VHH binders against Triacylglycerol lipase 1 (LIP1). Designs and how they scored, part 37

Target 1, 373 residues: Triacylglycerol lipase 1 (LIP1), of Arabidopsis thaliana (Mouse-ear cress) (q71dj5)
Amino acid sequence: SHLLHGSPVNSLCADLIHPANYSCTEHSIQTKDGYILALQRVASLGPRLQSGPPVLLQHGLFMAGDVWFLNSPKESLGFILADHGFDVWVGNVRGTRYSYGHVTLSDTDKEFWDWSWQDLAMYDLAEMIQYLYSISNSKIFLVGHSQGTIMSFAALTQPHVAEMVEAAALLCPISYLDHVTAPLVERMVFMHLDQMVVALGLHQINFRSDMLVKLVDSLCEGHMDCTDFLTSITGTNCCFNASKIEYYLDYEPHPSSVKNIRHLFQMIRKGTFAQYDYGYFKNLRTYGLSKPPEFILSHIPASLPMWMGYGGTDGLADVTDVEHTLAELPSSPELLYLEDYGHIDFVLGSSAKEDVYKHMIQFFRAKVKSSSW
Below, E stands for the ipSAE of ESMFold2; O stands for the ipSAE of OpenDDE; V2 stands for 0.75 times the mean of E and O plus 0.25 times the DockQ between their complexes.

## First folded at step 21 (VHH; framework vhh_etentamig_d1)

Design W5 (from U6 with S35H; at its last look DockQ between E and O 0.59; V2 from the best seeds 0.00; counts 0 for: pae O 2.9 > 2)
Fold by ESMFold2, look of step 21:
Order: C-alpha cells, then sequence, then structure tokens
Structure W5 (fold): chain B 373 residues (1-373), chain A 120 residues (1-120)
C-alpha cells in the first residue's frame, strides 16, 4: 500500500508570498457538492498595517491564485492591495493544483471533472464569498479576471450573494463570447475540438499532456500562424514581459474540466449567457426546460457598484461582447478602456499598477467611506 | 494641537469656479490621508473627496467626480479643493478633515469650515 500525503510539498503562501515578506495563511473550505478549495489570506507587514475591508481575488480559466503574485510586489495586484491595507483573500477554484481534492472522489475519476463555470459561480465563488462574509461580518470587495468575471456576473444574479458584496471590479469582463477573435480559439471552436477531446476519453484539460500538445500543434499547422502561441489564444499583449514566460510556466497553466471548455464553446457558438446545454431531453430532465436557463444580468442589483477594465487588443473579452454586457446591466459601471491592453496585460502587465490597479483602488476606496461623523 | 484652517469660500454663480485651501498644523501632515466633507443647510455631513498621504491616490464622491480636483502640497502642509462647474446643490460649508493614522480609521479632526454659496 502507498502512503498518502494530505497536502502539496509547497503551497502558494510558501512559494510566492512568504518569500516576498508578506503575511500569508492557508485556508480550506468544502463546497456543498464536496470539493475542497484552497484560500489564502494575505496582508502586508508594514508599519502602518491595519486590517482593512476584505477583498476576494478570483482568477480566470487555466489560472489560479498564483497569478495575482507572479510579478514583484510593486507590480502584482495581490501585493498592491495588501500594501493598501486590504484584507486580501485569494480564491482557487476546483480542479486547479491548489484545489485538487474532494471528500469522496479522486481527480482520476471522471465524476470529479463533471462541472463547468456555472458550478464555479454557484458553489466555489458563492461559498467563498459566504465564508469571507461570515468571518468578517462585513460586505466584501470582489475582483475577477476573465472566467472570474463570468462567475461573478452569474453569482451576483443571486440576491443572497449580491447582498454580501460591497463592490465588484472586473478585469476583462465576459458574459457573452460570440465575438471572440483570438485565432486559435476560433479554429478550435470551428473544428469542434471539445468533441474531439471527449472522443479521446479526456475529462480534464491539462496542458502538460502530450496528447493535448499534439492536438494544438495539428491545429496550428497550415492555415494559422501559431509561432506566438499566447497571442493565438488571447490576442496581442502589449505590456506583458515576454522574457518572464518560462518563469510564469512554473506556475501556470492550471487544469480545467472538459465540460467547462464545452460550456464556453457553446457560448461562443450560440451567443448565450446560460447554464450548460445538455441537449433537448437531458435539459428537460435536468432543468425542466428544453433549453438551458439563461442568466439575467438585469437581476444584478442596480445599487451594486461595479468597475470594469478592458482592452482594445483582447482576443477573448472582445469590445463588442463587453458592450453587449454593458447594455444589459441595470447599473452603469465605471469604465477603464485601454486601447493597447490585451487579456494578460491586466494581470501580468509591468505597468498595470499605474494603468489599471490605481484606478481600481481609487474606485474601491471611494466605496469604503469613513463611518465617522 | 491639531489645527485645520479652511479658506477660499464665497459667493459664486452657477458654472463658476472656486479653490479652497486648508492650512494644517500640529501634526505631521505628510503621514495622513486628508478629506473634504461638506454640510448643506438642514442636512447631515456628506463626504466629498479624499487624498492619500503622498497625494498619489485621489477619491471622489459620485456627485463631484469630474468637476472637483483634490490636491495637497506636503511641503506647505496645505490641502486644496479645486471646484469647477459649480451647481446650486454644491452650496454648503466645506470642512477639511484629517483621517486617523490608520487609513480605514475614523476622521479624528475637522476644521471650522468655509462657506460656499452657489447662487445667481
Amino acid sequence: as target 1 above (373 residues)
Amino acid sequence: EVQLLESGGGLVQPGGSLRLSCAASGFTFSDYYMHWVRQAPGKGPEWVSGIDDSGDYTYYADSVKGRFTISRDNSKNTLYLQMNSLRAEDTAVYYCAKEGYTPWGEFDHRGQGTLVTVSS
């Protein structure tokens, strides 16, 4: 029999946060459907240290909480928020290398991967928000990037979740995806790559797999220039330090489920913001409806302050789809548009502190007014 | 020993501009967040704007964003509020306020105020 360990050799606190001389503690929660999720709580050790309001950082697809700390403390949003006195919480959704556990399932079980971003919204994110709210007994600030933003939109349509949130800041916001322009993503959707990976017996997407590497290589040959793979899947990034790519690859990408990719591909093909489409008969059994229920953006409270940062070269959160989202929201979010910014620049750009995070922090601080006099 | 002295108020027509000043003494001005708060006749106080200790981060209430500009000169221990495109609803006594040493703390001091009246 083999001896099993309960935890990884290294943790996010140990790998990235303690070495930068910040306070960090590891936490876990169990979702109602049995997933074990890692959270980190990060604070500055500076002389003016004060516990400010809680902020939850919710990463995007194929990322995890490490993304908020991969650059220097002067460049990384997670460190910058801690330096401004926020009580920083880092969420890691199911299936990432930090959140790889379940109460009864192994990550080799296909049932472990039977989820999509809607489950990340309704279980992972909603329960992380509830956990923070319960500990602090105060509303939390929410930051999302990419998939973290669609999760946020979906969760915030639920009144009990929205009432626990003071304000949301959304980087590269998505709810609709029918105008994705990233060349390799368009090709993968057109070729029904999601069906191909199911036919190969895959239930998780792990980019360290030789089979997935071969599949991506075959799609790049012939009609598409994939010499810069990152550009092919995200669009152009102006301000991301490409010389650090090998360093970033020590941490990212993280796995996701095949079902999640299929759900995102449904959204690209159909132009929907809806639950997973199982097909006519299984939709009836699952939802009581022939079509999947839609998420309704106008159900987000009009009183909830929102801030959005988006870029002109983002091949995933296309400006057209952002405009569609804005048209359906009941409020008018504060907007930051950066013509030259791409998808990755918002989290890893070397100048993002001044270009993006300063504006976000100014927005958040204006929502945390002094209670005195 | 903390003293905050506002000046620059007066009568201005709608659409006009004013610049308020606040002279600070009795504390290390550059260590603290500073704010403007206003109180209209018959109403409670309303937070207007804030600025961090270095002057790098500025914050505005929605009612004034885009029209008012907060600034500070730490070498002169002075806080400023440039008010443009003034409206009748901006009529109030404007107070300079000092945040406590911790940035998410309560305001611990305010000045005597300076009256701004926006009327034809």
Scores: ipSAE 0.556, ipTM 0.845, lowest interface PAE 2.0, mean pLDDT 88
Fold by OpenDDE, look of step 21:
Structure W5 (fold): chain B 373 residues (1-373), chain A 120 residues (1-120)
Amino acid sequence: as target 1 above (373 residues)
Amino acid sequence: EVQLLESGGGLVQPGGSLRLSCAASGFTFSDYYMHWVRQAPGKGPEWVSGIDDSGDYTYYADSVKGRFTISRDNSKNTLYLQMNSLRAEDTAVYYCAKEGYTPWGEFDHRGQGTLVTVSS
């Protein structure tokens, strides 16, 4: 069984960063809609006294900032960036075990979970960027993975956000999902899992919940092979150390909202990159339009340097959808295509340092030096 | 005293190649990022390429990407720049530059430079 067990997560610094002998400080910001988000600032311990440019790491769906530090310091992007002198900041979106605060709501309130990735983009990410920008007085390097890239694309359509970003590196870039190939994801969409969970009275998606695990298992029984759960939801991963799965499960996955899942399913079903669809009448009431407004990728400044890493076996960021994204962007991102890489390989792959992060860092470093000299 | 001594510059035709060297002394060479910068006549300085302390990571300006290759031999305290497919716009004095002890800091030292002239 893919029953997920994990130890409680409380502090990223304490859990993963300090034990690895890196400097880490905990920060928090309050979003405009009242959520309290945790950020971590990570640095190498050594003779160098000052950090370089700020880089914000934005995790994907059902993950948190811990994902950037789950492997060894030589394999984890968070540590690698710190060792290269970046001022590393780690974001944790609302609903994760690191960001469960709100000024008036608790995580047991259904209202606490009334958000989707658009809120993560327009509030969480945008305000994290603003916070870093205000502290560093420097434009931010942005790294996103999976949903983190959805958020990034959406946020960067806003001029006031884009102007604070020096460059963006997007791992498994997603703005379209209608060509998703992950078998269990397709099954979930087909079976309308989002409606099922609503019918059960759930407001959050938490894979540490027995109820949800049973529900997902029921989707597998007699219909598909879910013995390799990771592959079923992400596609094949080539360079993932499967022997560390139990360790990863101590930290991952993190919760998300039912509304967020519904929004993602809307992306899959409709093939759009748009705000949440409330239906005809509520859209009229909410947006003044029968259809939700789209996020216009061409609104991202063409001058914003972008780097994208994507893989041929990614069941979520399908190459066809990535190409669709590229066609709509006004810029020409630097591209790293790895034929054998899957969705998780880009963040937890044992060889990702050499295959992915080296190129990303080269991209960032070139942008800094070319602008500073 | 930190010393950086560039060599290998000269006159070359467009499309030609040159290899620059920088001999470093007076500091632990293997502990520092090293860079090449250039300055063309009448222009400001331009960053060309960089390399991390171990040599594992290399960085290039867009103007030279695909044409120039930076490398280092820490056992010899030497930095190199292989320049291929040279263009007239590559004409400049090329300097070896040492990055400071602080990451992404200022170049705390540079050599006297070596002149590269690309002309027909």
Scores: ipSAE 0.044, ipTM 0.557, lowest interface PAE 2.9, mean pLDDT 91
ESMFold2 (binder alone), look of step 21: mean pLDDT 84; pTM 0.856

Design W6 (from U6 with H109Y; at its last look DockQ between E and O 0.37; V2 from the best seeds 0.00; counts 0 for: grease 26.2 > 24.2)
Fold by OpenDDE, look of step 21:
Structure W6 (fold): chain B 373 residues (1-373), chain A 120 residues (1-120)
Amino acid sequence: as target 1 above (373 residues)
Amino acid sequence: EVQLLESGGGLVQPGGSLRLSCAASGFTFSDYYMSWVRQAPGKGPEWVSGIDDSGDYTYYADSVKGRFTISRDNSKNTLYLQMNSLRAEDTAVYYCAKEGYTPWGEFDYRGQGTLVTVSS
C-alpha cells in the first residue's frame, strides 16, 4: 500500500483549507525512491456536494500545493474546482515544506536533494496519478503550472501514466526554456549560479536562506534592476495583487534542489527537453549514451485531450518555446492565449477566474464521459 | 419531494431552434448545479450542458458548443436550454438533472424528459 499514515509537520489543510471553510483530508504516499509525499483532498461544504471527477493540481518550481489556495475562495483555482464539484487533489513534490519525508533520508542529507524535475515527473507525479487512479477507479484530470507542466509532459510520455489521465490542463506550459526572457533568470544562467551554489556546498535552493539571498542579491548589484524581484524572475504580471505579497511570502517560496536548478539551466542552455546531463562519461555510465535521452513529446497519446493557457508577458514560458512544444505534440491542444498575462497571473491573478479558470473548467466538463442512468 | 419537469420539446427542421425549460421544485434550486442530459434512440445518455448555482459558469459538450445556451432563473426555479442550429444528430430525449453531471452516473434526480426530434 502506498498510503502512509502520519501527521505532517506542516499541514496545508490546517493552514489554508479549513480556515476557508472547506473540507480537507491529508494523505501521504511513498515513492519508489523512498520519498513520502503529502497530498490533500479538498471538497466544498454545504448543499452542493457533487461528486465529480478527480483532478490533480501540480504546482511549479519553488511553490507547493498551497499556491492553489492563497487567494479568496472565489479567486483560487483549488477552491473554485471544489465548488464546481470536482474531486480536488493537491500534490506536493519532494522538498516542499509539506513533503519533507523519506524512508531513510532526512532533509539535512545531501542525498535527499539529489533529484531533478525528471524525478518529480517519473516518481512524484506518476505515483500521485497512480494513487488517485487507484482510489477513484477513474481517469484523472491533471492541472499543472510551470514546472508542473514540465513534469506533466515528461510523465505523459509514459504510456502507463497517460492511460490514467482523462485530460490535462497546462498553465504556462514548458517543455523548452531556451527562449526564457526573465532578466534575473538569464543573469543566473549567464553567471552560472548553479556552479556557485555547488561551490558553496549547497544541495538545496531555499530562498529563506540568508546565504542564497545574498548570492542572488550580488547578481543584481550594478548589473540589472532587481527592485521588482517577482518581475525579474518571472516577467511582468498584469493581474497580480501586489498588496498581498507579504501574505504570499508567508507561504512561498518553497525549496527545490540544486540539481533541479542545474537541470533547468541545462534546458535553457541547450534548448532540449531531456533527462539530466551528467556529462559525457557519466552519461555513458548512466544512460549508455554520451548525451542524455530526450523526452519525446510525440509519445504523448494524440488522443489525450490537452488544454493550454499561456501569456504574452511570461518570462519563463516564452511564446516561442510554447510554439515549439505545440509543434512537437501529436495532438492539437485547446489554447488560451492572454497577451497581457504573465507567469504568476495564471495561478495568483485576481482575475484569473474569469480569464482562465472558466475556460479550463469548460474544457474539463466537455471531456467528461457520458453518464449511465 | 424533488421534481423536475421538462418542456419545450417537439419536431423541428434541421437548422431550426428550440427552447427547453425545466421547472424545479422540492429543493432549494439556487443551491445546486443543474445539467441537461440527452439520450438518443439506441444510444447511451450524453451530457449536454451544465450550469453552476449562480449561473456564472456554463459548460457545454463539444457536440453542442456554440449552438446551445444553458441558463437559469433562480427566482422562478427554472432551467433553460436554448438550442440553435439543430441537427439530426441532436434528436433525443432531453432530461433536466439536479446537481450537474458526474462521470459516475450518479444523479440525485432527473425529470421525465422531453423529446426533441430534428428531421426534414
Scores: ipSAE 0.301, ipTM 0.699, lowest interface PAE 2.0, mean pLDDT 91
Fold by ESMFold2, look of step 21:
Structure W6 (fold): chain B 373 residues (1-373), chain A 120 residues (1-120)
Amino acid sequence: as target 1 above (373 residues)
Amino acid sequence: EVQLLESGGGLVQPGGSLRLSCAASGFTFSDYYMSWVRQAPGKGPEWVSGIDDSGDYTYYADSVKGRFTISRDNSKNTLYLQMNSLRAEDTAVYYCAKEGYTPWGEFDYRGQGTLVTVSS
């Protein structure tokens, strides 16, 4: 009774944000390809409530906007940004439980799931940025975590999108996935699990599904690392409260498409940062090329300020791949490297306010002040 | 009545250091974010550095980051700017600035300024 989380009304504002005594309104947009996406607008009710610049929070794979609010107001980035006077906006990509609609398709239609992270970048994220820009009449600050960072890199290669962004802060940045070291991810890629899931007729990855639970259990048979599932899929995390995992599971994980997982597995196997590879003939029909077009990091404007936080024990955003990304960027991002931080610590770490978010906020405030002169 | 009085400017050689001070009165200093701004001869004004009400959060323009350190002493109603590794490009009149009701907008007040000249 005392732990009745995530059930009362099934909205992010009502479940996590209003109970913490923050202002929150629910919004929606329709993408050009018909998906209906939820956004939340969050502000502090504190004595220093100020109208600051808009900040868009873009979650990672199998997450949604709830991730920014799962810890206390003094630990969660969404609340912390609101407390510092930012106009906080929360994005939820298609297929998550907050953004489960389409103008003509149902989530039971295979066509509803015919997308990958490139569509999240070019439609979901780009159109959320446009929406915020239109509402605020102000360039926006962008925060991404994990998949939210590869979406950001891809979207920012488009000049129109980059013009609407004042600065970007990227947590656990990915573009190349050549050095993924998370044990279960390596095993799933080696065993071609993405092809097996297609053969089973699945179009979405939903970890509440009995079929996918059985597949994960089968992959863990004979391997002790799978009893610590989170470590096996992300690498070591030093700094979040493991006793809260049962609580986090009331909200996370969220679904994604099988095609999205296949795209990520293509990138891991081939060491590419490119659009989806449909195979020779369909690539030619789709792209006019036999191979998928690559994303070109140097097309991101050199003038766009970037800040990046990454961890030494992150099994997904490996330091070597982060360094590859940095070498191809036209700018020199401000860097925060935390040797002991893992992939989840950047969003759920109990000390992340001091270790991470303070530095991000200092970066953002400097860019606000510099641009006003 | 808000009053801001800057001091500590002067002539210094490249690579040298100066510490600027700003004595504040006429408002509750500990409730407000503060900034340093500067204006070089013949140039427009430029924001240099800012600090929150408690002094926990500090931020810097790219041109000074790593060389300048902002601080405050709320018990003395005083704002500071420690300037190290000074360059000719840092030559300017430096102003202490109180942020307004909305700290994301323009500043409410600026002092009279203190001149910093970096020249051999």
Scores: ipSAE 0.653, ipTM 0.884, lowest interface PAE 1.6, mean pLDDT 88
ESMFold2 (binder alone), look of step 21: mean pLDDT 82; pTM 0.841

## First folded at step 22 (VHH; framework vhh_etentamig_d1)

Design X1 (from W1 with Y32H S35N; at its last look DockQ between E and O 0.24; V2 from the best seeds 0.00; counts 0 for: pae O 7.3 > 2, grease 25 > 24.2)
Fold by ESMFold2, look of step 22:
Structure X1 (fold): chain B 373 residues (1-373), chain A 120 residues (1-120)
Amino acid sequence: as target 1 above (373 residues)
Amino acid sequence: EVQLLESGGGLVQPGGSLRLSCAASGFTFSDHYMNWVRQAPGKGPEWVSGIDDSGDYTYYADSVKGRFTISRDNSKNTLYLQMNSLRAEDTAVYYCAKEGYTLWGEFDHRGQGTLVTVSS
């Protein structure tokens, strides 16, 4: 019933945020490479004047800004941050349903999908941060989940981006993926399914369409447990309400490019945190190097405060890879480890307010107070 | 008239404990975030800890995290700071500070402070 969600103009605001009695306005930016991205600005309508710092919420793979608002206002991070007086901004990367426009290309053009998470970091996220900085005249608090953390790490290696960020809170942080344990992901990587999809001429991955939603609804109700499918691609999730899966499917998943999936599979196979690997000759033509340039975590300023929440049953952001990331960062992030939490629990968990978001908000406020002295 | 009255300071040896109190009057205590600020001799003021209006959210400077515990009793209009594992660098005058009704606003009142001295 919600399969035809709106365009970048106030559609997320109208569908999820205004009905919950929150303030919401629609914004649009154009990236330097021509993509038209939707942003939403969310605030509480509570009786106290709200003057908190700007926070950008950056979703993960196959998600969009709706993920931050799919549960009740007492459970959803987007609403919870607004209730704490933050100036909440919601980012939607290119290719999602909210950000499907381009100045010259149509989303049916192959070239519209010629990007990976590196472009999301260097254009989408970097330019969303710049836009927020311009609007607020204030450094930005950054929240990322999953691919949103890959984007954050990559963008923060750029000094001009890092200078606009006050602190980052990273849910299921990823820069390395060579210890992924999600069973279906391991199988797809081993079988080179990403290369097969390219050979079939596909340029986007769109699991959600009117036909696919109806098929998934029928299959989930009749024969296949959608919780088991989620487990196979993310690992075990303890704490989100599986009875709400039909409701979540009204909004997610969102499309991504085949090239982005290939880039993620390169990270899994090679254990790298680098730009897209085109192969020897095209790397030379594209980068002037035989191998793709790496993103160097130690270039992130040591002075940038970081907070990280990660889970013991996360089959994508594996603890081993998180530890590798921590070893290479110049700072010592504040850590929240939840042994029973999985990848989805950090954004949809019914107890995540107390287990996760309370600690994140305590971190953010402590950094604001420390910087004011 | 807003009044904030700190007590509980004193001389304590390294590794010792103290509990500070702040008696509040002249405003609706339960509507406001409360904080502790300290000022060591010859140094600028340093934010130490904060607590929201209900007491559910607590915040700590890195220098005191794990050693200090902020709390409040809204029925007694009193703010507390439990200070454990005290170190020489914790020596300072400790002030109770009130935030205004606006969330994320600056402090609008503070007390006269209570002296904590940590030395052998």
Scores: ipSAE 0.741, ipTM 0.910, lowest interface PAE 1.2, mean pLDDT 90
Fold by OpenDDE, look of step 22:
Structure X1 (fold): chain B 373 residues (1-373), chain A 120 residues (1-120)
Amino acid sequence: as target 1 above (373 residues)
Amino acid sequence: EVQLLESGGGLVQPGGSLRLSCAASGFTFSDHYMNWVRQAPGKGPEWVSGIDDSGDYTYYADSVKGRFTISRDNSKNTLYLQMNSLRAEDTAVYYCAKEGYTLWGEFDHRGQGTLVTVSS
């Protein structure tokens, strides 16, 4: 069910949108599995009424909807799209500081954190898309970054979801992760950090936790240079303004679940794009199969227009993996490759407007129906 | 003063080809994305094609993809549209449009247009 609630305790509108002098309204939806998610609708306050199609922005891992608005209005995709006349909607997946609600559970309950990106795709994203579709009575444009693209790929394999999407723009597209090159991520996988956190009794990953910080520090001791933490987990970024890191840290990172991390590690280790692997016996119980079912990329309609922006220094969305994704898609996405761009540059790069977003907007223009002009 | 002057329109048979030109003046041409927009009789404006400032990236509406080619010569301040395999539905006034801030056909400057008629 979709519910319009009053102002949440944590408001993206109040935090970043209103101060920038943009219109913003808070919305909430309830997922089928009981989570209450926050959505924001953002518009320019210009004299002209916005009449463009809806755009849903889906953030990546350890982020929230705030990431689309952390730079100036001239640099942030959320503001840029609003200024171009899009009806901008911002998603916040469960577990983020903007989406901590559940009908029966609290964030202190371990059950609250028993989800992975599969659930984010099948529940959170799917229901957000449906909500937007119902309100706008129009197919939506979907923008995803990083894990947001994982979710998008998974969700779009569902015909009922794909039919509600006009076009998808994927920043740092990920469906495969087995060629990840980010040093700290590789180390974490090698050391089985997911098992360590489970052994510690953790159900959520919160970088603001002292325990987790200590654990990460232990991984860095004598093994790698973790001085540049961002580079170690994402690869090199060319256009990221490091002087703004303190500011970014006021908002980022957001929590995720241990199960989600485990699922991502499964992707890295196995080189698969599949549902969560519970092991042989539990898979049989859960799926009726010894192995988890795969998400079949070829099930995404070939007619669905897709645009992908990806970078040569991205330590997470490696070019080899992106090529694997492209080979399995039934369509031929429009591609923007930037050799010097890294993972974070696509969302927080100071020059992303000129290097990335203009091309995305041109792509969207190409997909707008003539009746919309 | 910004000026955009389209040329090259005319009558052509189905399957034929035309090349449109747009002469730009009054601004730094090489710094702006440029677009072609068309308007058929009785219909609203339709975005046709776009090109970035350098010419490295080109974009097309689905209706013209594979048939039309946009290009630019920044040294001559000229935008081009090569139209091949023309169809009756391509009949329209074609406008050269300088990239505006907004998306929905609101360009900061547009030319007077050139008429393209595709008819047997």
Scores: ipSAE 0.016, ipTM 0.353, lowest interface PAE 7.3, mean pLDDT 90
ESMFold2 (binder alone), look of step 22: mean pLDDT 83; pTM 0.851

